VHH binders against Jacalin-related lectin 10 (JAL10). Designs and how they scored, part 18

Target 1, 292 residues: Jacalin-related lectin 10 (JAL10), of Arabidopsis thaliana (Mouse-ear cress) (q8gwi7)
Amino acid sequence: QKLDAIGGKGGKQWDDGADHDNVAKVYIRGGLEGIQYIKFDYVKDGKTIDASIHGVSGSGFTQTFEIDYQNSEYIVSVDGYYDKSGTMQALEFKTNLKTSEVIGYPKGTTKFSLGGVNGKMVIGFHGSAGKVLNSIGAYLTTAPPTKSQLVGGLTGGEPWDDGSNYDGVKKISVTYISTLIRSINVDYEKDGQVVTRYHGMKNGDTEEFVIDYPNEYLISVEGTYNILPDDNVLVIRSLIFKTSKGRISPTYGFVSGTKFVLESQGNAIVGFYGRDGGAFDAIGVYFSPIPS
Below, E stands for the ipSAE of ESMFold2; O stands for the ipSAE of OpenDDE; V2 stands for 0.75 times the mean of E and O plus 0.25 times the DockQ between their complexes.

## First folded at step 7 (VHH; framework vhh_7b18_3)

Design w2 (from p1 with W102P; at its last look DockQ between E and O 0.16; V2 from the best seeds 0.00; counts 0 for: pae E 16.9 > 2, placed apart)
Fold by ESMFold2, look of step 7:
Structure w2 (fold): chain B 292 residues (1-292), chain A 120 residues (1-120)
Amino acid sequence: as target 1 above (292 residues)
Amino acid sequence: QVQLVETGGGLVQPGGSLRLSCAASGFTFDDYAMGWARQVPGKGLEWVSYIYSGGSTEYQDSVKGRFTISRDNAKSTVYLQMNSLKPEDTAVYYCARGEYSPYGYYMDVWGQGTQVTVSS
């Protein structure tokens, strides 16, 4: 998705394109006379790509803003400030994790916001520039899935991770006894096929919760965790699943201890990760925006 | 040699009672959790009850209030008192020894089982 450039008329058009995975770093030189140039370092296939400077160098100091793309940070929106002469006077970048300082001098300007679309991230920029930056636009794509926090016993068992490269969850099978969740078995959809992942022990009562994917999405995992009676190990004790159609599973396992809820507004669960050993120690999920 | 021997199974009418015993040998009984599991016809093996080395107990929801697990460390024996028996309790009942690991308990040694049949 290409967002039209916003700002003043003038300058020469430039276009960094959309063939990038993320933005790594922003370089801006500005002062009281306006933003002199902007430059972006992009990420492609795990490597940074130095793009061209847009504008010309003049008086002022270069300010930078780094995006921690290796830890799932990405740009969500840009606030811009341009004046009557068509000069971009200030910019402010917002990521999913932080906001830059306002770079430049925004007083007496027209403010605009570029992006800010739920579930989308900026992967490229375009605009116009001459002796100064005049306008800026963006390319958006669907943001990658994000990891929830891990809940339960964070040191017990061995880690496992199904990843987030699935289209959705079709079925969850939970095996439990009165004292413990023993296992989960997750049927994912991937490219029209069912992919099954199993975590835990087979002994206990097994129940299935079927989700009518793609007409229905898994949106919430909640439950409880507590210490096992005869040791100091924190484990998952109970689980409940909720869907986009308002369906709620039975409570699986044994309600005991601290409650948790893993959900994210506007997102579906598309993957699981956790820890298991002799018990089902911990659980976490991957969220991805629900398609329109 | 570690051995678990179940006794006390039999035929009983609905609403009746049975007491299962499991005699343990070949290990330090007091150090281990003990439990009962059952093989219900047409279903897999399912747990019934556990008793920890310290005496704490846990029960499957379907038997809670009807079954009572206990242990006698002096006799190296674990018991399952089964009251208010139902036809769905019909199964082969197995005694099992729990082994501790950093990740919780699992059952590592099983008896040969004793048949419990609940029918008119």
Scores: ipSAE 0.000, ipTM 0.138, lowest interface PAE 16.9, mean pLDDT 83
Fold by OpenDDE, look of step 7:
Structure w2 (fold): chain B 292 residues (1-292), chain A 120 residues (1-120)
Amino acid sequence: as target 1 above (292 residues)
Amino acid sequence: QVQLVETGGGLVQPGGSLRLSCAASGFTFDDYAMGWARQVPGKGLEWVSYIYSGGSTEYQDSVKGRFTISRDNAKSTVYLQMNSLKPEDTAVYYCARGEYSPYGYYMDVWGQGTQVTVSS
C-alpha cells in the first residue's frame, strides 16, 4: 500500500520503494531552515541496506532513530510538521514499541500524520526533497504477527513453537484427561495446504474443534492453569476456543486455578507455542490481523 | 470384580443439600484416586471433584466452597457433600476411579450414576 506524500510541493521526487522487510534506522539532519535531509536504512532478507540521503547536508544537527527490527519493532506511523513554504520542520516516528522525540522544530507549522493504519507497518518511504525535505510518503505492508504472553507453567517441560508462518487455523484437536490438558494438535492453513503440528502426549480423550477457514478465524484461547496436587507442577488445566463467528468450543479439561484469556482485538490466532512435559504446561499464541 | 455404586441422589430444593456416596469393590481402594463427574443429558461430561490417594482434593470452580469430597478407606467409599445446591447442579452424578497417568489422573472405572435434581 502506497500512502501519498504529505508536505510541500517543492523539491525533486525520491522513492526508496517498497521492496523491504523493515526499516532499521532513520537519519535526520536538521538546520535553521528545516529538515535538510532524511535517510533510511532498510532491512531486506535480514540485512540492512543503506539508502541514499534525500536532501542536502549542511550546517546543522543529525538525529538518528533506531528501530529494533530484530525484536519485531517496526514503524507504525510518522507525524510531521511543515511550514508554509513546504519545508519539513519536524518529524516524529512511532513504532509498535516506542515513539521518537520530535526531531526538529514543530512550532508554527502544519501538522500531519502518515500511516497509523491498524495492522500495518512501514517498509519504505518516498517523497520530495531539494535543499530541504519537502514531503514524505510511505509504503505499508501487513504487520507481522505478534507473540502473546506465555501462560501456565513457564519453567517445566520442553518448549515448542510452531511459529507464526501460517495463514490460519483450521482445526484444533485437544487431547485431555479428567484432570488436565494433555496435548493439542493444530491443523494450520499455509498457502492452500494443511500443515499439522503435534504437541504433547497422545494418551487421553481427543476432541476436535473445526474452524471454517478462511470464512472463520480462531480469535481466542481461554482456559485455566493450576498446580497439580502431589505432582506440584503448574500446568494448563482447561481450554476453551472462540472463533470470529462467535462459536465457542466445549470446555476441555478441568476448570481449576487461574483463568487466562489470549485474545487480541482485530486479530486472529495463526500459530501456537508452549511447553509440554507429559502435561500441557504452558500455552501462547501468535496474533495476526484478520484480512479485511 | 471392580465395581462402583453411587447412592444418595434425589430431588432437592435450591439451597438444599445432598450427600452422595460411592461404594467401591474389587480393587485396593486406598491406592486409587476417586472422582465425581456429572452429566446433563445431551451435554458433555463435567468433572466436579477429585480426591487423590494421598488425600489431596480438587474442585472445579463452579462447585468450590459448596461441595466437599471425602473418602473413607476403611469402607472403600468416597463421598460428595453438596451444599447450597443450585438448579444448574442438576445432573447425573457419576463416581469414577482414577488411575495415575503422569501427569494427572485418568478415570477408568465408572459407576452407574445417580440422579441429582435441584428444583423448586
Scores: ipSAE 0.718, ipTM 0.910, lowest interface PAE 0.7, mean pLDDT 94
ESMFold2 (binder alone), look of step 7: mean pLDDT 85; pTM 0.851

Design w3 (from p1 with Y100R S101T W102P; at its last look DockQ between E and O 0.74; V2 from the best seeds 0.00; counts 0 for: pae E 14.8 > 2, framework grips)
Fold by ESMFold2, look of step 7:
Structure w3 (fold): chain B 292 residues (1-292), chain A 120 residues (1-120)
Amino acid sequence: as target 1 above (292 residues)
Amino acid sequence: QVQLVETGGGLVQPGGSLRLSCAASGFTFDDYAMGWARQVPGKGLEWVSYIYSGGSTEYQDSVKGRFTISRDNAKSTVYLQMNSLKPEDTAVYYCARGERTPYGYYMDVWGQGTQVTVSS
């Protein structure tokens, strides 16, 4: 999706294009006379790509803003500030993890916000520039899934990871006994097909929680973890699931110990990972923005 | 032959007390976790409390502070002291034996159950 450039008239158009996976770094020289130039380093196929400087170089110091793209950081929005002469006076970049300082001097300017579309990230920029930056626009794409922290026993059992390459969750089956979660079985949808993944042992009582995907999304996994007293092993003791329609599963297992909540506003759960080895040691999820 | 026999159920007024007993036979009692579960009419089984072989206890939140599980290993008996009883505590209460595994217990032997009715 291409967002039209916003700002002042003037300068010559430039366009870095949209053929990028992410933005790696922003270089800006800003001062009392406006943003002198901007430059973006992009990422494509794991390699950084140095794009052109937009504006003019001069004496002074360049401010930089790094995006930790290797750890799933990406730009979600840019606030811009331009004046009546058509000069971009300040910019502020926001990622899913942090916000840059305001670069430049926004006093006495018109403010705008570029991007900030739920579930989207910036992968390219365009605009106009001459002796200063005049306007800036963006290319958006669907943001990649993000990985939650792992909760529960972080050293017991063996790791497993379904990944995040699924459209959504259609069903969760939990097998448990009186003292222990034994397994989960997850039915994912991928390209119109059901993909099933088993994690854990099959002995116990099994209950299902069905999600009406794509009309309904799994949005939360909550539960508890605690040490088993005789074994001194930290494990998941209980699980509860919540959906976008406000449905709440029964509590599976036995509530004991430390509560956890794996949820992210505006996101659905699209994958699971965890640890399992005789007990259901740990659980984590992948979040992806819910389609608007 | 492994057996668990519950006693001590009955009718009680709200706010009252009951003490359930579960006599165990046919196994080495000291080596097992023991527990109580209840089945509310028309509902599924709900775990109430259990006590590990080492004496540590667990309770569901709905009964914590009101119920106390204990065991007497010399008598091979587990108890559930139920105080401040409420109508929602009405259920058949089952004693269960928890078999030890490296990763916890699962309940493998059940008693016949004893009815607890909390009604005015």
Scores: ipSAE 0.000, ipTM 0.232, lowest interface PAE 14.8, mean pLDDT 85
Fold by OpenDDE, look of step 7:
Structure w3 (fold): chain B 292 residues (1-292), chain A 120 residues (1-120)
Amino acid sequence: as target 1 above (292 residues)
Amino acid sequence: QVQLVETGGGLVQPGGSLRLSCAASGFTFDDYAMGWARQVPGKGLEWVSYIYSGGSTEYQDSVKGRFTISRDNAKSTVYLQMNSLKPEDTAVYYCARGERTPYGYYMDVWGQGTQVTVSS
């Protein structure tokens, strides 16, 4: 998705393109006349790409804004200020994790906001520049899945992680006994194919919860976790699943202990991770925006 | 022969009490956990409470504070004292024997069940 450039009409057009995975670093040079240039380091295939400066380098100051792309940080929006002459005077970058300082001098200028689309991230910029930065636009893509918190026994058993590289969940098979959840098997949709992941122990009663992907999405995992008497281990005791169509699964397991809800508004669950050690110790999920 | 026999069910008004008993035979009672489950016709089985061989007890949230599970090993009997009964407690209640697994217990033997009806 290309967002139109905002700002003045001066300068020459520049376009870094959208063929990036993320933005790693922003360089802004400001001077008395406004923002002199902007420069971005992009990320492609896990490597940083050094892009050209847009504008000119003169007397002034340089401010940098680093995005921790390795830890799933990404730019979600850019706020800016430009004056009547069409010169950028200040910029502020917002990521999913933090907000930069206002870089430049915003007073007495026209304010704008670029981006801020739910479920989207910035992967490139375009605009215009001459002796100063005149305008800035952005390219958006779908934001990567976000990882929920892990709930349950956080130190027991062995960790597992299906990742988030799936399009959706098609079926969950829950194996449980009278006192606890034993395992979940998840059928994922990936590029039109079903991928099944197996976790936990297979002994017990198994029930299936089918989701009509892509017409229906898994959106919530609820349940309880509690210490098992005699075993003295904290494990998932019960599970409930909810879909985008309002369907609710049966309660699997034994409702006991601390309640948890893994849900993110506007997002679907596209992956699971957790811990198991004979029992289902802990559970977490990956959220991804539901396609519109 | 392993056998569980439930008794004590019946009709009771909301707020009333019942005491279920489950007489076990055919196995070493003291070595096993015991539990109670309930089922409404057309619905799935719901586990209610457990008492383990060591005496530890568990209750599902919906019955906590109202139900009490206990056992008399000398009589090979497990009990479920149900107080403050609600209409939603209406179900067939089953007694079950719990076989120890590496984690938790698997209920492998069941009684025939006893009907509990809570209605005004």
Scores: ipSAE 0.699, ipTM 0.900, lowest interface PAE 0.7, mean pLDDT 94
ESMFold2 (binder alone), look of step 7: mean pLDDT 85; pTM 0.850

Design w4 (from p11 with Q60V; at its last look DockQ between E and O 0.61; V2 from the best seeds 0.00; counts 0 for: pae E 5.4 > 2)
Fold by ESMFold2, look of step 7:
Structure w4 (fold): chain B 292 residues (1-292), chain A 120 residues (1-120)
Amino acid sequence: as target 1 above (292 residues)
Amino acid sequence: QVQLVETGGGLVQPGGSLRLSCAASGFTFDDYAMGWARQVPGKGLEWVSYIYSGGSTEYVDSVKGRFTISRDNAKSTVYLQMNSLKPEDTAVYYCARGEYLWHGYYMDVWGQGTQVTVSS
């Protein structure tokens, strides 16, 4: 998806294209006369691409903004500030993880926001520039699923990972006993079919939490982890699930120790990963934007 | 017949204290973990405290420093001393017996419950 350039009409058109996986780094020189130039380094097939400078290159200090693309950081939006002469005076970049400082002097300008579309990321830029940057536009694509932190016992048991290649979660079955979680059984939907993944031991009480996918999404996994008395093993002790309709599961297991919340605004849980041994050691999730 | 009978509930003002007792019969008391759970009206069951057969105790965070679980094996009785009571402690409190089941306890026998109300 190509967002039209916003700003002044002057300068020469430039277009870095959309054939990129991500943005790695932004180089900007701003001053009292406006943004003098901008340059983007892109990512394609695991390597960075040093793109062209847009504007005037010369002596001076360039401010930079790095995107940690290897750890799922990406640009979601850019705020721009242009004046009535058609000069871009300031820019501010926002990622899913952080916001740059405002680069330049936005006083007396028209502000606009580029991007910020739910579930989308910026993979390319275009615009116009001459002696200064005049306008900027963007190319958007669907943001990839993101992986949560892993919580619980991080050294016990064996790792497992369902991945994120599912449309959504239809049901979670939790097997637990009074003091801890034994297992989960997850029914995913993929291409209209149910795909079931089971992790843990079968002994205990089993309860089901049904999600009315696609009318309802799993959005949160909460719980606790602590050592077990007598065994001194660090494991998941309790779980609670929450949905996009505000439904909350019962608390499974025993609330004890360190609390955790795995949720991300605007996202559904589409996959699970974790660790499992003689107990249910650790849990993590994959987030994907809820469809518009 | 295995039985658990709770006593000691009642109405108490915030900041007050109560002591719950759970008399057990029909099994070898010393071999089992014992626990207290509570149910706030309209909410699910919350486990409050355990005392394990080896003597270790465990508490949910919201009651640590305020509640103390203990047992008297000679009387086959478990106690819950509740100090500094708060309105959110209002619930029906249940005593339960725990059987060891692979790195934890499964609570298999329950009492009938005793009401604790913390209100002015």
Scores: ipSAE 0.068, ipTM 0.500, lowest interface PAE 5.4, mean pLDDT 88
Fold by OpenDDE, look of step 7:
Structure w4 (fold): chain B 292 residues (1-292), chain A 120 residues (1-120)
Amino acid sequence: as target 1 above (292 residues)
Amino acid sequence: QVQLVETGGGLVQPGGSLRLSCAASGFTFDDYAMGWARQVPGKGLEWVSYIYSGGSTEYVDSVKGRFTISRDNAKSTVYLQMNSLKPEDTAVYYCARGEYLWHGYYMDVWGQGTQVTVSS
């Protein structure tokens, strides 16, 4: 998605493109007359790419804003200020994790906001620049999946993580016994193929919950966790799944203890992670925006 | 032969009480956990309560404070005292023997069930 450039109409057009995975670093040079240049380091295939300076370097100061792309930080929006002459005077970058300082001088200028679309991240910029930065636009893409909290026994068993590189969930197989959840097996959809991930022990009764992907999405995981009395370990005791079509799975397991709900408005569950040690100790999920 | 036989079911008014009994035979009762499950026709099985060999007890949330599970090892019998009964407690109640398996209990022996009906 291309967002139109905001600001003045002066300067020469520049376009870094959208063929990036993220933005790693922003360089801004400011002077007495406004922002002199902007430069971005982009991320592609896990490597940083040094982009060209947009503008000119003169007398002034350079400020940088670093994005921790390795820890899933990404730019969500850019706020800016430009004057009547169409010169960018100040910029502020917002990521999913933090907000930069206002870089430049915002007083007496027109304020704008670029981006801020739910479920989207900035992966490139375009605009115009001459002796100063005149305008700035952005390219958006779907934001990466977000990781939920882990619920249940946080220290018991062994961790596992299917990751978030799936398009959706097609089927969940729950193995359980009378007192606890044993495991979940998940059939994922990935690029038109089914990928199955197996976890935990298979001793017990197994039931399947089928989801009609891509017409239906898994959107919620609910359940309870509680201490097993004799073993004194905290484990998942029951599970319930909900879909975008309002379907609710049977209750699997034994409803006991603390209730939890893993859901995110507007998002689908696209991956699971957890802990198991004979019992299903803990569960977490990855959320991704539901395609419109 | 291993056998479980439930008794004590019946019709009761809301707010009433029943006491279910499950007589076990054919195995060393003291070594096993015992449990109660219930099932409404057309619905899935719901586990209600457990009493482990060591005496620990568990209850499903919906019956906590109302039901009490106990056992008499001398009589090889497990009990479910059900107080403050509600219409939603109506079901066939089954007694089961629990085999310990990797932190949990797998119920491997079942009784024939006893009908509990809570209705005004």
Scores: ipSAE 0.706, ipTM 0.905, lowest interface PAE 0.7, mean pLDDT 94
ESMFold2 (binder alone), look of step 7: mean pLDDT 84; pTM 0.848

Design w5 (at its last look DockQ between E and O 0.12; V2 from the best seeds 0.00; counts 0 for: pae E 8.5 > 2, grease 26.1 > 24.2, placed apart)
Fold by ESMFold2, look of step 7:
Structure w5 (fold): chain B 292 residues (1-292), chain A 121 residues (1-121)
Amino acid sequence: as target 1 above (292 residues)
Amino acid sequence: QVQLVETGGGLVQPGGSLRLSCAASGFTFDDYAMGWARQVPGKGLEWVSYIYSGGSTEYQDSVKGRFTISRDNAKSTVYLQMNSLKPEDTAVYYCARGEYLWHGYRYMDVWGQGTQVTVSS
């Protein structure tokens, strides 16, 4: 998605395009007369790409703002401040992890916000610039899902990973023998179709927790893990699921040992990964922003 | 329907004794291992003792020498004799039927409703 440039009317239009995976670094040179130029380093296929300087270099100091793209940091929004003459006077960048300083002198200006669309990240910029930066716009894309930590037995069983390329979770089924969780079965929605993934052993009793996707989202997996007595095998002992409507599943399994909570404010669970063997050893999730 | 019914819980003073009984029905009792586990308040479930179908027994280290598991196959009943009780033995005690799993995991597949044991002055 392309967001139109906001700011003053002057300058020549420029466009870095949208063919990028992320933004790596922002360079801004400003002075008392406004933002003189802006430059972005982008990420494409694991490499940084230097875009052109937009504006004209003059007297001033270059400030930089680095985005830790290798650890899932990305720009979510930019606040801009432009004056009556059409000069961008200040900028402030916000990522999912931090906020930059306000760069420049915002007094006596019109403030605007660019981006801030739930679930979206900035992958490119465009705007207008001449002797100074006049306006700035952005290209948005869906932010990538964030992988949770893995909880439970980290060395037992065999790993599995459903990935995160699903629209949401429609149903979770838990199979157990008394208090021993044997498996989970997850029904995902992808492009209007149900995609089912199962993990673990299927013998036992099965109970289901249905989620009314897309009117309701899975937001939390909680539970416990403990060593089975005398077996020295750390396994998931209980699971509880919670939804965006405040619904809470029954406790599957039996509460024993260390509590864990896999949740992230403002995000839904869209995928699972874990480990299983003779029991259900470990669980992790993928988070994606809940649509606005 | 498989059922396990515990009796014999109650309040006892430190150093006292208590005998738990578990009546089993709905399965061939002689073919199964049986066990006791306990839910200590705020600490989760831990096994206490296990008696195999052949009569061999196992105990958690903290209860060895104080607790004795036994079974009466004619009555389809498993017992836990608890002597020299301590406040840390306070828990809900569950009778359970044993199940052999992959890699021989010790596992209890059917549980009773539990009986409260409280050790206090």
Scores: ipSAE 0.012, ipTM 0.253, lowest interface PAE 8.5, mean pLDDT 86
Fold by OpenDDE, look of step 7:
Structure w5 (fold): chain B 292 residues (1-292), chain A 121 residues (1-121)
Amino acid sequence: as target 1 above (292 residues)
Amino acid sequence: QVQLVETGGGLVQPGGSLRLSCAASGFTFDDYAMGWARQVPGKGLEWVSYIYSGGSTEYQDSVKGRFTISRDNAKSTVYLQMNSLKPEDTAVYYCARGEYLWHGYRYMDVWGQGTQVTVSS
């Protein structure tokens, strides 16, 4: 998705493109006349790529804004200020984790906001520049899924992780015994294909919870975790699933101990991870924005 | 032959009490966890309480503070003392034998015939 450039008129068009995975670093040179140039380091295939400066380098200051792309930080929006002459005077970058300082001098300028689209991240910029930065636009892509906390016994069993590379969940098969959750099998939708992942032991009672993807999304995993008294191990004891249409699954397992809710407003669960030691020790999920 | 036989069910008014008993035979009672589950016709099975071989107990939140599970190994009997009974406690109550370890194939593998508990004014 290309967002039109915002700012003043003038300058030569520049376009870094959208063929990036993230933005790693922003360089802004400011002077008495406004923002002299902007430069971005992009991320592609896990490596940083330097882009050219857009503008000119003169007397002034250079401010940098670093994005921790390795820890799933990404730019969500850019606020800017430009004057009547069409010169960018200040910029402020917002990521999913933090907000930069206002870089430059916004006093007496026209404010704008670029981006801020729910579920989107910035992966490139375009605009115009001459002796100063005149305008700035952005390329957006779908923001990556976010990983929930892991709940339950965090050290027991063996870790497993389906990842987040799925479009949605179509079915969950829960295997449980009287006191705990034993396993889950998840049917994922990926590019029109069903991908099934199996985790845990298969012995026990198995029940299915079907989600009408893409008309319905899994949005919540609730449950309880508690120690097994004689074994002194912390495990998932019960699970409940909720969908975007308000459907709630039966309670699977034994409701005991600490309650947990894995839910993120506006997002769907698109993947599971956890720990398995013969029973589910721990469980977590990946959230992704629900398509509009 | 392995067998579980429940007794003690009946009709009781709200706020009343009942004591269920489950007599076990045909196996080494001391080695097994025992549990109580209940089922309303047309609904799924709900586990109520467990008592492990070591004596540890667990309860569903819905019955905590009201129900007490205990066992008498000498008599090979497990009990469920139900106090402060509510209409929502109405169900067929089943006794079940559980495996000692949670790693088992089926935690509960032997069931009684069930006993009806009705809480009504």
Scores: ipSAE 0.251, ipTM 0.698, lowest interface PAE 2.1, mean pLDDT 91
ESMFold2 (binder alone), look of step 7: mean pLDDT 87; pTM 0.887

